Miniprotein binders against a7ua95r516to809. Designs and how they scored, part 2

Target 1, 294 residues: a7ua95r516to809
Amino acid sequence: ASLSLLSISDLVPDLQFIFFWMSNAIEILYFIQQKSPAYMQTIELMDDKAGSKESLLSATISANEEAMTILEEVIMYTFQQCVYYITKTLYVVLPGLLDCNPFGTEPSSEQCRRAAGVCVCAVCVMPEAVRRVVSVFQTTSDLLQQYQVHSEIQSQMFAYLFFFTNVSLFNQLIDKGPARGWFQRSRVLQIQASVKILLDWAKGAGHNHLAQKFFAKFCSTVTILASPPQQLSQMSWKALCAEHPSLKPVQLHRILTQYQLMAELGPLPIWQPSSEDEAYIYRTVDLLESFENH

## First folded at step 15 (miniprotein)

Design U2x
Fold by OpenDDE base, look of step 20:
Structure U2x (fold): chain B 294 residues (1-294), chain A 116 residues (1-116)
Amino acid sequence: as target 1 above (294 residues)
Amino acid sequence: SDERLEQRIERLEKRLEEAEQALKEGDPREASRALFELIRELEELLEEAEKLGDPELILRAMELFRELLRLILALIKATYARRKGDEDEARQELKELRQAIEEFRERLEELREELS
């Protein structure tokens, strides 16, 4: 019940608290790592008048190691909590992306309507379903920048969020696509346009490489499904595998089978899997992507 | 000078008290602010200890830092456990938080005694 009502805006206060400590823990860890050698050297240079030098050094090393371990735990815990809350929000808004018609005149966001001027920003012209997804990513980006979170952690965060988004969209498309009519060419073109808007945002936000990498499976699926029958029917299994290396044989086979049904094509010998891939096309366990691999 | 160190200890105590008060009031933001200031004071203490070449002061400062970090971790975990509705985890983390405060206070008093 409670998940459907949680907007990313409702999570901002919670995320702010996490990002504050995440950023500070990273800075403190860096401080300790840089200063620790000098502290140890100061102890090492002390005259061992009382035989206490070794014990003092050992105690200082232990305290320093424990401090670093706790900081690493803070960083890890805060990262996990951020991912947890953000992915919950994504889980709610992502299904709307597949049903979105980006070619329709959807009204501009309420936020942009309240601004006395027609905001022509890229976000304001986005379909509502796309804007909701982008808003989650943008809010995350803004918070990461606001708290000056280390660039590596930012990259890891977006990598995971894009991964999650790809898995979610891919699995929904493969599992529910036939029943929802998402494999129909007109619907596929809508999905393709919606995803392009998201990818264009990611490019503008400086995450182009990550987006291209982690959305590869979903983009490949949409690209195949958007291809005209005359074009796709000329492509061999081997050629499709080569063009879409992110797809497992079972996934490609499923997509082509559903495409064939939708396009009312007869069996195409050129889409027959290679002898090497034939054993893999029946691995239904590999059909859907797992969230656990990250 | 011993006087400068005593003044630094007094600042540490004050920041700890501010954090404790904020925790009692249920204001995690103000508690976080106070704890952040306490971190900065400890960083400065470590730097002073290094400049003085005092290995015992380095150890004491690092021990204080460790206890402060335990306190911070417990605060974070308690805050999110409560938000998730895990009252058992929240109670456990609050216990750890209180223990870390007391350990920090004890270490701070030990440091004061060593400077006297």
Scores: ipSAE 0.801, ipTM 0.935, lowest interface PAE 0.5, mean pLDDT 90
Fold by ESMFold2, look of step 20:
Order: structure tokens, then sequence, then C-alpha cells
Structure U2x (fold): chain B 294 residues (1-294), chain A 116 residues (1-116)
């Protein structure tokens, strides 16, 4: 029977199997590449009295090329399976970030509460929902290190995981946010704090540049929504586009519409799209992001 | 010498049997260990064949290496077809796994016969 593999801890044995072969296939491919010239030289130097040299060389080249092709397929397939299973786990836990309160509710945590405004402390304020997402990233990082996967492949893995996280959070916020109350000011500030915990994890793990690149759309959305009305109402459409280039016109338009509803603001003239952008603010096909890299 | 090669062939057969047993027992860590030891043995066989200047042994070792890699790829694909619940793909990949094992064994038997 088919089983649901929703927890990262349940996937660790499978991920160990995948990473073992991914890492070793890379090393084996290197071995073949370094040794191939010597094999060809041995055949080229043979005495060809029986007239078998050309067939032997051809067969050896063919076997060598086939081996390299199979190894390349192993590497590609194992990477794809890692991404598939990790993102399925991640997809299940990510919505909780939109519902959680990272500010904590324990009255006796005085050290965390003395700082006016934001108090983000892993001991005091990491909600279970944030911990579940961090656990997926941390477990992945630990396994990649344990199996000594090449650093470029580790970067590709986290680039995709951060891309996936951004798409999942952005799409859910835009699509389900009105019904779930996620555009309320207090909720936006909670969401912003939760995302900061993830960004802090990524920085500490050596992936700050990837997180800044691939979380940009969701972070821009939350930054706009968290802005005070006095500040945001003074920013023109062009200024917002310039500050948030990751947002498409239809996406920025939708975000400002939700902001107006929650702040009880009417339409603002300075938020009118530029003439060139007017054609794009109603392109509903561009509203939600694809999980495929387009 | 041919005695060194015969001893290596015996080790290859032992590791293949260990891999098959691990697969029957559903122990992917032990199966992977056994298959990796097969890779190490074949890398050493290739090194010996090149040092001996024996082009036919190089070819045979490369053919064994290729079949072992097909076996590894089939194992990986069968494992994840089953976990995705695609029973038709899982049966196809398991068939390919069995074919790869038999091809590897056949190549190994051919090499042993060439020594006699």
Amino acid sequence: as target 1 above (294 residues)
Amino acid sequence: SDERLEQRIERLEKRLEEAEQALKEGDPREASRALFELIRELEELLEEAEKLGDPELILRAMELFRELLRLILALIKATYARRKGDEDEARQELKELRQAIEEFRERLEELREELS
C-alpha cells in the first residue's frame, strides 16, 4: 500500500539512502573521468596482430560512455527525489506560519518582554509552527553535511527549497488571506516576526544570500502590509514598484487593495498604476506564482 | 596473477550475494553498503587491469562496472516508485533490477570462465 510521508523525521532513512548515492555517484563519475585516458592508452598501445583492436576500443569506449551516462542519471534522479519528498513535507507545515504568534504569551518571560516592540528569542517565542519548518531545513542541512554533498549542490537544494517556501506562503496569503483574516494588522506583524525567525536560521546556516533572493516576493508583500498607513499612503505606485521589484503589477495591486480594506482607506490617487502597468493589473493568470521555474 | 583475479571474483560474488540478501530482508543501508563495496572491488579490478596492460580485462571490468551502475539506478528507481504508490512502475523497475543482477552475474561468470 501507498504511505503518506508527511513528517521529515519519517523521511530521514529515505533521505540518507538518496544522499548516500547522490554523493557517491559524483565521486564515482570523477573516478571514471580521471581514469578513462589511461584505459584508452592501454588499448591504443596493444599489438593488433589478431585485428581485434578497433572492436575492443569501440566496445570499451561504449561501456565507458554508458557508465558515465548512468551516473549522470543517478545524480539527476536522486536530486529530483530529494526535492520532491522534502517539499511535500514542507508544503504541509508552511501554512502554520501564517496562523502562528511568534511573540509568545508566557507572562513570566521578562527578559524577552523588556525590549519594547519585537522580542524574538528562540527559547521564549518560537512557536511550534515555525519550529516545524526550521526542523525541515535543519534536518536537510544536517544530512547534506553528514554525507559531504558538494557545496554547490547544497546551494541548489536550498535555492529550490526557499523558492518553494516563497511560492507556497505567497500563494496562500494572496488566495486564502481574506477568508483567514491574515491581512489584519496584528496578524501581519505576527507573520513578519515568524518569517524573521526563518531568515535568521538561513543566515546562521550560511544561506543568507539565497534566502534574500528567493524570499523576496513574500517578504515584500509582508513589508508593504506591515507599513503604517501614514507612511504607505505617501508612497506612489512608481515608488512601490521601485522598492519592491519582485512584485508583478497584478500582485502589487491586489496587496494594496487588501491594505485599503483593512485600513479602511478609499482609493488613493498616488496608487494609480502607471499607464504601462494598467494593462497588467487585471492579469489574473499572473496573480499566483507557479511552483515550476518559469 | 590469475590467482589474485580469482580471489577478486570470489569477493565480487560474495558482495553480490550480500546485496541480494539485504534486498530480500528490506535493509537498504546494508544493500547500499554491499553495492558500494562492489564498486570498490571493481575500481581495484580496473586499476589492476590497467597496470597489467590487459585491454580485454579492462573491457570486462568496464562492462561489470556498467552493469553494477544499472543495478544501482534500478534499485533507486524501484525504491521511489513504490514509495510514490506507482505499483506498475515499481514492478517494472523491480524487473529491471532483477535483470541487472542477472546480467552482472552472467558477466562475472564469463570472466571466471576466461581464466580457466
Scores: ipSAE 0.760, ipTM 0.930, lowest interface PAE 0.4, mean pLDDT 84
Fold by ESMFold2, look of step 15:
Structure U2x (fold): chain B 294 residues (1-294), chain A 116 residues (1-116)
Amino acid sequence: as target 1 above (294 residues)
Amino acid sequence: SDERLEQRIERLEKRLEEAEQALKEGDPREASRALFELIRELEELLEEAEKLGDPELILRAMELFRELLRLILALIKATYARRKGDEDEARQELKELRQAIEEFRERLEELREELS
């Protein structure tokens, strides 16, 4: 199968190779940074016979700087490859969250059904569509921890994966939602429940801050769509913008338009955009998010 | 001491040969194990050179370290060029990998000759 069709389990050996070098390159870079002053001092304090001291110092500085540059490239390249492979897997499994019915299904993990009947992992109690997404995140987390990747790099990895997840879910909801019936209230409540399960995983995994930050656009969208008409119709455009700062004016306008259609509401004066925002509500080029705009 | 340094050179040569054999067999994970052991030997060489107060040995060890890191970067890039099916990139990265091995071996031979 092509890389876009591989499960996360099939990718593990490649990710192990990536994380091995990512983690070790970080540690080697630290070694060089901590030891470099002592190496330079040894050369600086040498007796300068025949004037070779300046040549040796310059050559050693150059070799040291080149080594650090190569290590930084290893770290950057391995991070990019990791993101490339993991996001291709996410792209395949994320759409299922929008079609999932979390209220009427048993957890469908074959691994959990084959266990001795005592299963405490979060994956075993999830709807299948949610479980597939969580499996990608959990496998990534387990590998990062197994290879003891520096915590700052782990945070950057999940920041990007949550960003990617948010963009993918938001774009599909906005783009395909009308045709797929995803703006119907019963469907929105199912989507909200599925996302809640995913957010609970992120909190339990120690990534709550990152999830709150990077899922904001999609979560705001679902929160608005799930709001009862009596409550939402009392909120002005300005109040909605203030409560949901992650949404661009064109995005909020589109969400409210879909809400009006599904709730059978006519245009509401309280939802008229501010004069500043009127310039932007028809910018369809800004409706969907870019996967590279992090 | 010269005896300790000669033993390190022998270990470096052994690990390089293991890495080359693993690459010949198409086993980048075994190559990685051998290259990581080379890294550890060079870190120890750098620490020994600093303790001896030998500026020229520090430079030689840093040059070996740099070439080893080029070798590792080339290995990683060649591995993923091959997985992407980019034959031109894979060929170029394998060429860079071979050049890095040759340069590392050349630096190592220079260090051995300096012991004599």
Scores: ipSAE 0.797, ipTM 0.934, lowest interface PAE 0.5, mean pLDDT 85
Fold by OpenDDE base, look of step 16:
Structure U2x (fold): chain B 294 residues (1-294), chain A 116 residues (1-116)
Amino acid sequence: as target 1 above (294 residues)
Amino acid sequence: SDERLEQRIERLEKRLEEAEQALKEGDPREASRALFELIRELEELLEEAEKLGDPELILRAMELFRELLRLILALIKATYARRKGDEDEARQELKELRQAIEEFRERLEELREELS
């Protein structure tokens, strides 16, 4: 099946089914949790004429606990399926963000061209590659709101999606960046502008804190790479570690090493790792972020 | 009270039949609608049981709720197993769904017999 068939729009009917049950399962769980004490009290207040009160109470408790367990499983399963489908869609569109030139006159999306009027919505004026990413997040947001999914579940969903996006973009930039020319200042500035559009969207959608938290590694990397050589060469290893605490020593060392190569800078003693960090800069296992640790 | 409860049982049966029919037709949306209405009927039954102070009816309603939730979970899992191309999992979940329907029906009939 062509990777092109996995647009977020094509997944909407499937996601609607999941969000429907996710939302309802949360409501039902809340209902049972609120009512269960009253049910138990009703049984406890019953006259024990037949010695059946204890057995009836035990059976009711068991049925209630099992019902709650099933509801929790519905919520968890539906959440996992939503994340699975949405992240698959993100996986397809995220690479385009690194190659995007947001300063170019990219034509407006075909969908906005078909509308009899120039749609001037914030999404329609975005570069196509950025718009595709934002569209995934916006569709997710719209569906969560449409089905009135509990705010905590919405926050968890966006936390994971931003985490996934950060890991994907960071790993691609670190692994493929040198070969793709993404470490060139002009390209880095394009990436920085594209990410800023995404972060501005997240801010407008009410997810500013989550976006700042979960994009920290990618944003730190882009910020370092976007820094002029004259400015960055004046910053010590310790100053860079303090300014970019989201980066592991091995990650920072890799970024600086690639920056030196790209900028044709000789070895800078000021960027030498501290004696404390020297053991950690060789931990190549920690270079790329894992998807499993969240 | 008994006449009202009998009418509730009849509504529960009707909603179950609507869900079963939608499942046979392969319409998960209509099935979900019918199951949602069935949930609402069971919530009302639980509230009525509480209001009446009938602990046995509370238990029976909670047992019906449990079986309905098993049915819903199996439906969701079957639907997504099929979408992933896991036909073996989909078939297993459909079996569990059918079992949950039968258990629900049996418990509903037991409830009817207890009210008669």
Scores: ipSAE 0.800, ipTM 0.935, lowest interface PAE 0.5, mean pLDDT 90

Design U4x
Fold by OpenDDE base, look of step 17:
Parts: C-alpha cells; sequence; structure tokens
Structure U4x (fold): chain B 294 residues (1-294), chain A 116 residues (1-116)
C-alpha cells in the first residue's frame, strides 16, 4: 500500500494496541518493583528448614528479575513500534509544510465549510499542510494521555518526534531548497510562519522546552534566511556562529552561500569563516543531519 | 483456605482459555483483554500468598507471572511482525507464544497438584 495514503487516523487502532501494552507494562513493572522486597522479606522470615529457604529466595529473585527484564523489553519494543509508525506518517506530511502558503486563501477544509459557524478554533484556521502535521502530533498526544502513559515516556516520544521532524525539514531545506525556491524571501517567510504555528501548538501542548531544543537547527536556518540582506550583511561569521550555535560551520557556510546567490550579493568578506572553522566548512559529510544521532 | 486457592486456579484457567480462544479466532483485542484480566488474577494471587506468608506460593505465582509476560511479549511481536509482512518472524513469535501458553498451563497444573 502506498505510504502516501496513510493518514494518522488509519494508524489509530494499531497505536491503541501498542499504547495499551506500553502503559500496562509500566504499571506491572512498578508493581513488581514495589512488591518484590515484601516477598523477599516473607521468604526470609520462614523457618530455616535445611537449605530450602536460600533456594526459594534465589529462585524468587531470579523469577522477578526475569519478569522485569521482559517488561522492559515490552516497553522498549512498543516504544520502537510507535516511533516507527508515527515517523512514517510524519515523513509523508512534512514536505507539505515547506510548500505551504499560510497567507494564502487556501479554501477552508470542507469540514469547516459545512459548519455554518466560522469555527475560529486554532486548528480550523491552520493551513491544511500545517494542520496535517499538527494532527499527527495531537493524535499521538491524545492517545498517550488516553492510555495514561508515564510522563517520562511521553517526553521521550515527543523528543524523538521533534528530533525527526527537525532533521527531515532541515535536510529537505538544505538539499532541495535552492531548486524548489524555498530560499526566496517570500517562501522563507511562509515557512517561518508555518513553523511558528507548529511551535505554538507544541507550547500549548506543554512541550515548549522540547520543541525549542529540537527545532533549534531548523529555526536557526529559517531565521537566517528570513533576515533582510541589509541586516545579515552586517553580521560577521563569528557573530552568526555565536547567535546560531546549533549550526555546524559547514551548514552555516552553505546557508550563507545560498543566501548570497539568492540575494545577488557580491562576495562578503565579513562572512568569511575564521581560520579555525575553515577546515570544517568543507566537511560535506556533516552538511546534512543524521537520523541515527538520537 | 485451600478451597479459596482452588477457586483462584480455576479463574486463572478460565482467563487463559478465554485468551487462547480469542487467539484462535484472530481477535488480538479480545486476547489482550483476557490476558490483562489474567495479570490481575495473578497480582491478587501474589497478594494472597504474601498475606498467608507462604513462600512456596510466592515462588509459584512469580513463575506463573513470568510465563504470562513471555506470552504477552510474543503476542505483541507476532502481531507487529505480521503487520510488517515479516511472516518468518511472525511464525517464530507465534511458536514462542504457544510454548509460553503450554508452560503456563503446566505450571498452573503443578500448583493445583501441590494444593491437593
Amino acid sequence: as target 1 above (294 residues)
Amino acid sequence: SDERLEQRIERLEKRLEEAEQALKEGDVREASRALFELIRELEELLEEAEKLGDPELILRASELFRELLRLILALIKATYARRKGDEDEARQELKELRQAIEEFRERLEELREELS
């Protein structure tokens, strides 16, 4: 089945099964951890019939340790499957975010047209491409809450999803941006507005810190590209490195080079990399972000 | 009382049978529900064993719990292997699932024999 047709709604039954067992496995693990000491104490208080007590204690410890190991595997496996399905869905919808014009009169979704009342909900006013991305995150959030998944696991899930989203958007912008016209100021402003809507959602969902952390690289890139030529041309390489520490020297150099071409600026000596960074700007292997570094 | 423990064993058997039947029908949701109820019955058995101060019953219940968790893990892996189209993995996990069911049943019968 072409991945292109998979909506997050189609994955809900699969995700429900995963979240059910993930949540329950965490609860069971907690139960064993809390009760195990009491069980050991009960065995320890038994009258020592020659050697039976020590064997029972050892066997019970072994059984509980193995049970905890299995539960940890359940948690890890279910987490991995959630990430796999959700990231596949994100991979399909994320490119639309870069092509989105949030300032255009995109026709209101058919659903909002049928409601005679202008639904002024934040989701209804979102551009369709942004709404699709937000819907993936919102559905994930709703399911995690519905199944009362432990807050730490929720945080780890969103950390990874934001990481994945940042890497995907950054790599697409750097690799395809020049050819797609995404480096044009008008397009950059559209991208900036779209990302702001996503960040505002993340803030409203209680994930502001994670979003700021994991979107830093993409946001820095968009911020540089959105900067007026008059302002950006006054910033030195060193100043830009300091303001955008999430960008590697090779990444910053690529962004500035493409900006220069797009803005038809002559060579700017002020953007020349430092002698320390000069060796790093040619490390093309470091240009794109890896999905494996999380 | 021995009668109360026998009734618990009968409930455990019933929940296992419900899970097995759901698995035969391919109803993973109903199987999961039955297995969840089986977990709750085992938790109660462990609590009773603790209250009785019976170390052998604590061990037996802990072993049953371990086998049940193996069963659950195999079910989860089998379900997602099949969804990915990995029929070899799915078959292997289904084999492990069946083995875990039989091991659980054997241990449950051993527990019944010890109470008789």
Scores: ipSAE 0.816, ipTM 0.942, lowest interface PAE 0.5, mean pLDDT 91
Fold by ESMFold2, look of step 17:
Structure U4x (fold): chain B 294 residues (1-294), chain A 116 residues (1-116)
Amino acid sequence: as target 1 above (294 residues)
Amino acid sequence: SDERLEQRIERLEKRLEEAEQALKEGDVREASRALFELIRELEELLEEAEKLGDPELILRASELFRELLRLILALIKATYARRKGDEDEARQELKELRQAIEEFRERLEELREELS
């Protein structure tokens, strides 16, 4: 399988074709549904001189029911193809969020540095890695609006894209983070800033509630890792579970273990799992998320 | 009324030919435009048949509409089978597409003969 055709710019003509038929299939389905009673009444009122009335009625019902079934399949198939191509693009660009540096020198902060000495003002700059992800979401949003796709379908589309993004980022952080140094505090703060840019896009696009729901696991992970040690060390296991309900016990345990290593903290009694959770922190099969757990 | 229906059949044939030519050239966007215009003509035919109270014409238009939708589904599936490199699926959906075109044309010719 080649990845050369997975860039969002290469996909726009195919996405236009998909959304054209998705939107129109929904409208055509509505047309048939609204007109079917009138067709049946016309046949029911016919003079049955040739004895063909029941045959005409049966054939017309069959044709209309088959047409509606085909349209439902068009809608489902086009949604599946859209998701397939967009998530293949996301899969390629999402890892860059974990390696990029959204902080930099802001030109307007030159006077701040001079006046205050070491005054570092983090710029809200969209790094190229974040820009690539936002471009996928923005292009999708623009096309959905251009083709007047039903708002419920638009919401379902972004629900899946945010779910996919969360699973991809969480799994890579947990699985590859130790080897890649992603649990270092400076890196965690960079990741947090990059995710903030993405969440701000979702809010501005009218998808804040979906982003809050479907990014919860990754955001909780980054929030814990970014917490100062004096703040986090005062939170019990039970309090952390209550604050971050999206995290399974095995996941929270792994995150706290990595935090202890990077902050050079010894074991903390307050982080001892509750008796209810203690057996579950050993369930390594539950550590990574499935892309099918939507 | 037969003259108006004959003019509709001529427009249907024109749009089908435009779609077939676009498909031969690999222009799925133009094929989609032509197929959508074909849908609009069939929607108008169905509404006219219902207003006329003509049950046979309602059935014929409904059958044409079904075949057109089979054609569109096959086109969509063939397009994305090729993009994925699934040659077996692409050949199957292209076969379905050709069959749907032939069935649509045949039913349209039957409708024209019934005007005589």
Scores: ipSAE 0.783, ipTM 0.937, lowest interface PAE 0.4, mean pLDDT 85

## First folded at step 17 (miniprotein)

Design fin1
Fold by ESMFold2, look of step 17:
Structure fin1 (fold): chain B 294 residues (1-294), chain A 116 residues (1-116)
Amino acid sequence: as target 1 above (294 residues)
Amino acid sequence: SDERLEQRIERLEKRLEEAEQALKEGDPREASRALFELIRELEELLEEADKLGDPELILRAMELFRELLRLILALIKATYARRKGDEDEARQELKELRQAIEEFRERLEELREELS
């Protein structure tokens, strides 16, 4: 079959079906958990005239446990399907964030950059690439609220979506950045502004803690790359590790190498890895993140 | 009373028929609505059985409830196997769905026969 680009709006009917059963399965599971002890007590209090009390109780416990197991499977399966469809959409739209310009195409974009964190809609045109990602998050949030999905499940959903977004953006930047020119300072500032729009959405949607936790690696990367040379050259390897604990030694080393190339700096002694980290800065198996870590 | 239980069995049968018709018409969302109404009926049956202190009815209602949940799980899996184009998985899940419907009917018929 031909592969087509998935938009979140094309998936809404599928997501509505998923959220209907996810939400109801959670409520049904709550019903069973609250009522089952009373049902078992009713059986335990029966007159045991036929001597069938233990068999009846055992069968009822078994049926109840099986029902709860099936409900747990419904909840897990619907969560997995939701994640599957939404992350397929995110995978397609996320790379565009690295190529877009949130500041517009004219010299007056400096005013838009200053206002990017305060009032984007009043001064800047939101790039289509950013709008596509925000649309995925917003549509997901709207549907979760519409179907009254339990707040704990909503948090787990966005934890995974932010994790997926972080891994996707980080891996693309590290892997494709040199060939695509994404380490150029003007581009890094554009990327930083685009990510700020996503972080502002997450804060406004009540997910600030999750975004801070799960975007940390990509945000740390962009923060380092956006730093002025005069400020960054004053920070030792140890200080950078302490300021950016989400970055592995091989990742930090690669980021600093790209920074040096784009800033036309030679190697700086203050950035030399500690002796403990020198063994790890060439471990390419640790360079890119796995989508399976969550 | 047995009359109230017989009326509930008739409602269960009606809702199951509505679900089957919706599936025949390729409308899993309408099937879901009908199945949710069946869940409501079985929750009420469990509560009534407990209020009456009827242990055998509690067991039968719980067994029906379990089979209905198997039916719902199979519906969800069949829907997404079909959506993904996995014809082997879709065929397997539709088989599971049909089996779950027959098991639910069997349990419901057993309950009806116990009233006679």
Scores: ipSAE 0.800, ipTM 0.934, lowest interface PAE 0.5, mean pLDDT 85
Fold by OpenDDE base, look of step 17:
Structure fin1 (fold): chain B 294 residues (1-294), chain A 116 residues (1-116)
Amino acid sequence: as target 1 above (294 residues)
Amino acid sequence: SDERLEQRIERLEKRLEEAEQALKEGDPREASRALFELIRELEELLEEADKLGDPELILRAMELFRELLRLILALIKATYARRKGDEDEARQELKELRQAIEEFRERLEELREELS
C-alpha cells in the first residue's frame, strides 16, 4: 500500500498494541525494581543448609537481572516501532505545511460543514495542511495518555518527533525552497503563520519547551526570511549569528545568499562572514541536517 | 498451603493455554490480554513466595517470569516483523515464541512436581 494513503487513523490499532506493551513493560520493570530487594533479603535470611543459600541467591539475582534486561528491550523496541510509524506518517503530511496558505478561504473540512454550528474549536479553524500535522501529534498524545505511558517516555517521544519535524521542514525549505518560491516574502509569511499554529498547539499540549528547543533552527530560518529587507540589511553577520545560534555558518550564509537573490539586493558587505567563519561557510556537508544526530 | 499453590499453578496453566489458543487463532490482542493476566498471576506468586519465606519458590517464580517476558518480546517482534513484510524475521521470532512457551510449560511442570 502506498505510504501516501496511510492516515494516522489507520495506524491507531498498531500503535495501540505497541503502547499497551510499552506501558505494561514499564510498570513491570518498576514492580521488579521495587520488590526484588525484598525477595533477595528473604533468601538471605534463610537458614544456610550446606551452602545452598549462596547458589540460590546467585541464581535468583541472575534471573532477576535477565528479566529486567528483557523488559528494557521491550521498552526500547516498542519505542522504536512507535517512532517508525509516526515519523512515516509525518513524512507524508509535512510537505503540505510548506505549501499551505493559512490566510486563504480554504473550505472548512466537510466534517465541520455538516455540523450546523460553526465549530470554532482551534482544530476546526486550522488550515487542512496544518490540521493533518497536528492530528498526528494529537493522536500520539491521546494514545500516550490513554495507556498512561510514563511521562519521561512521553517527553522523549515528543522530543524525537519535534526533532524529526524540524529536520524535515528545514531540509525541504533549504533544498527546495528557492525552486518552489518558498523564499518569497508572501510565502514565508504563510509558512510562519502555519508554524505558529503548530507551536501554539504544542504549547497547549504542555510541550512548549520541547517545541521551542527542537524547532529553533526552522523558526530561525523562517524569521530571517520573513524579515523586511530594510531591517535585515542593517544586521551584521555577527549580529545574525548571535541572534540565531541554532544555525551553522554555512546554513546562515545559504539563507542570506538566497534572500539576497530573492530581494534583488546587491552584495552586502555587512553580511560578509567573519574570518573565523569563512572556512565553515563552504562546508556543504553541514548545510542539511541529519536525522541521525538525535 | 500446598493446595493453594496447586490451584495457582492450575491458573497459570489456564492462562498460558488461553494465550496459546489466541496465538493459534491469529489474535495478538487476545493473546496480549491472556499474557497480561499471566503476568499478574506470576506477580502474585512471587508475593506469596516472599510471604511464605520460601526461597526456592521465589527462584522458580522468577524463572517463570523471565520465560514469560521472553515470550512477550518474541510476540511483539513477530507481530511487527510480519507487518513490515519481513517474513524471515517473523518466522524466527515465532520460533523463539514457541520455544519460550515450551520452556515456561516445562518449568511450570517442574514446580508442580516439587510441590507433590
Scores: ipSAE 0.810, ipTM 0.939, lowest interface PAE 0.5, mean pLDDT 91

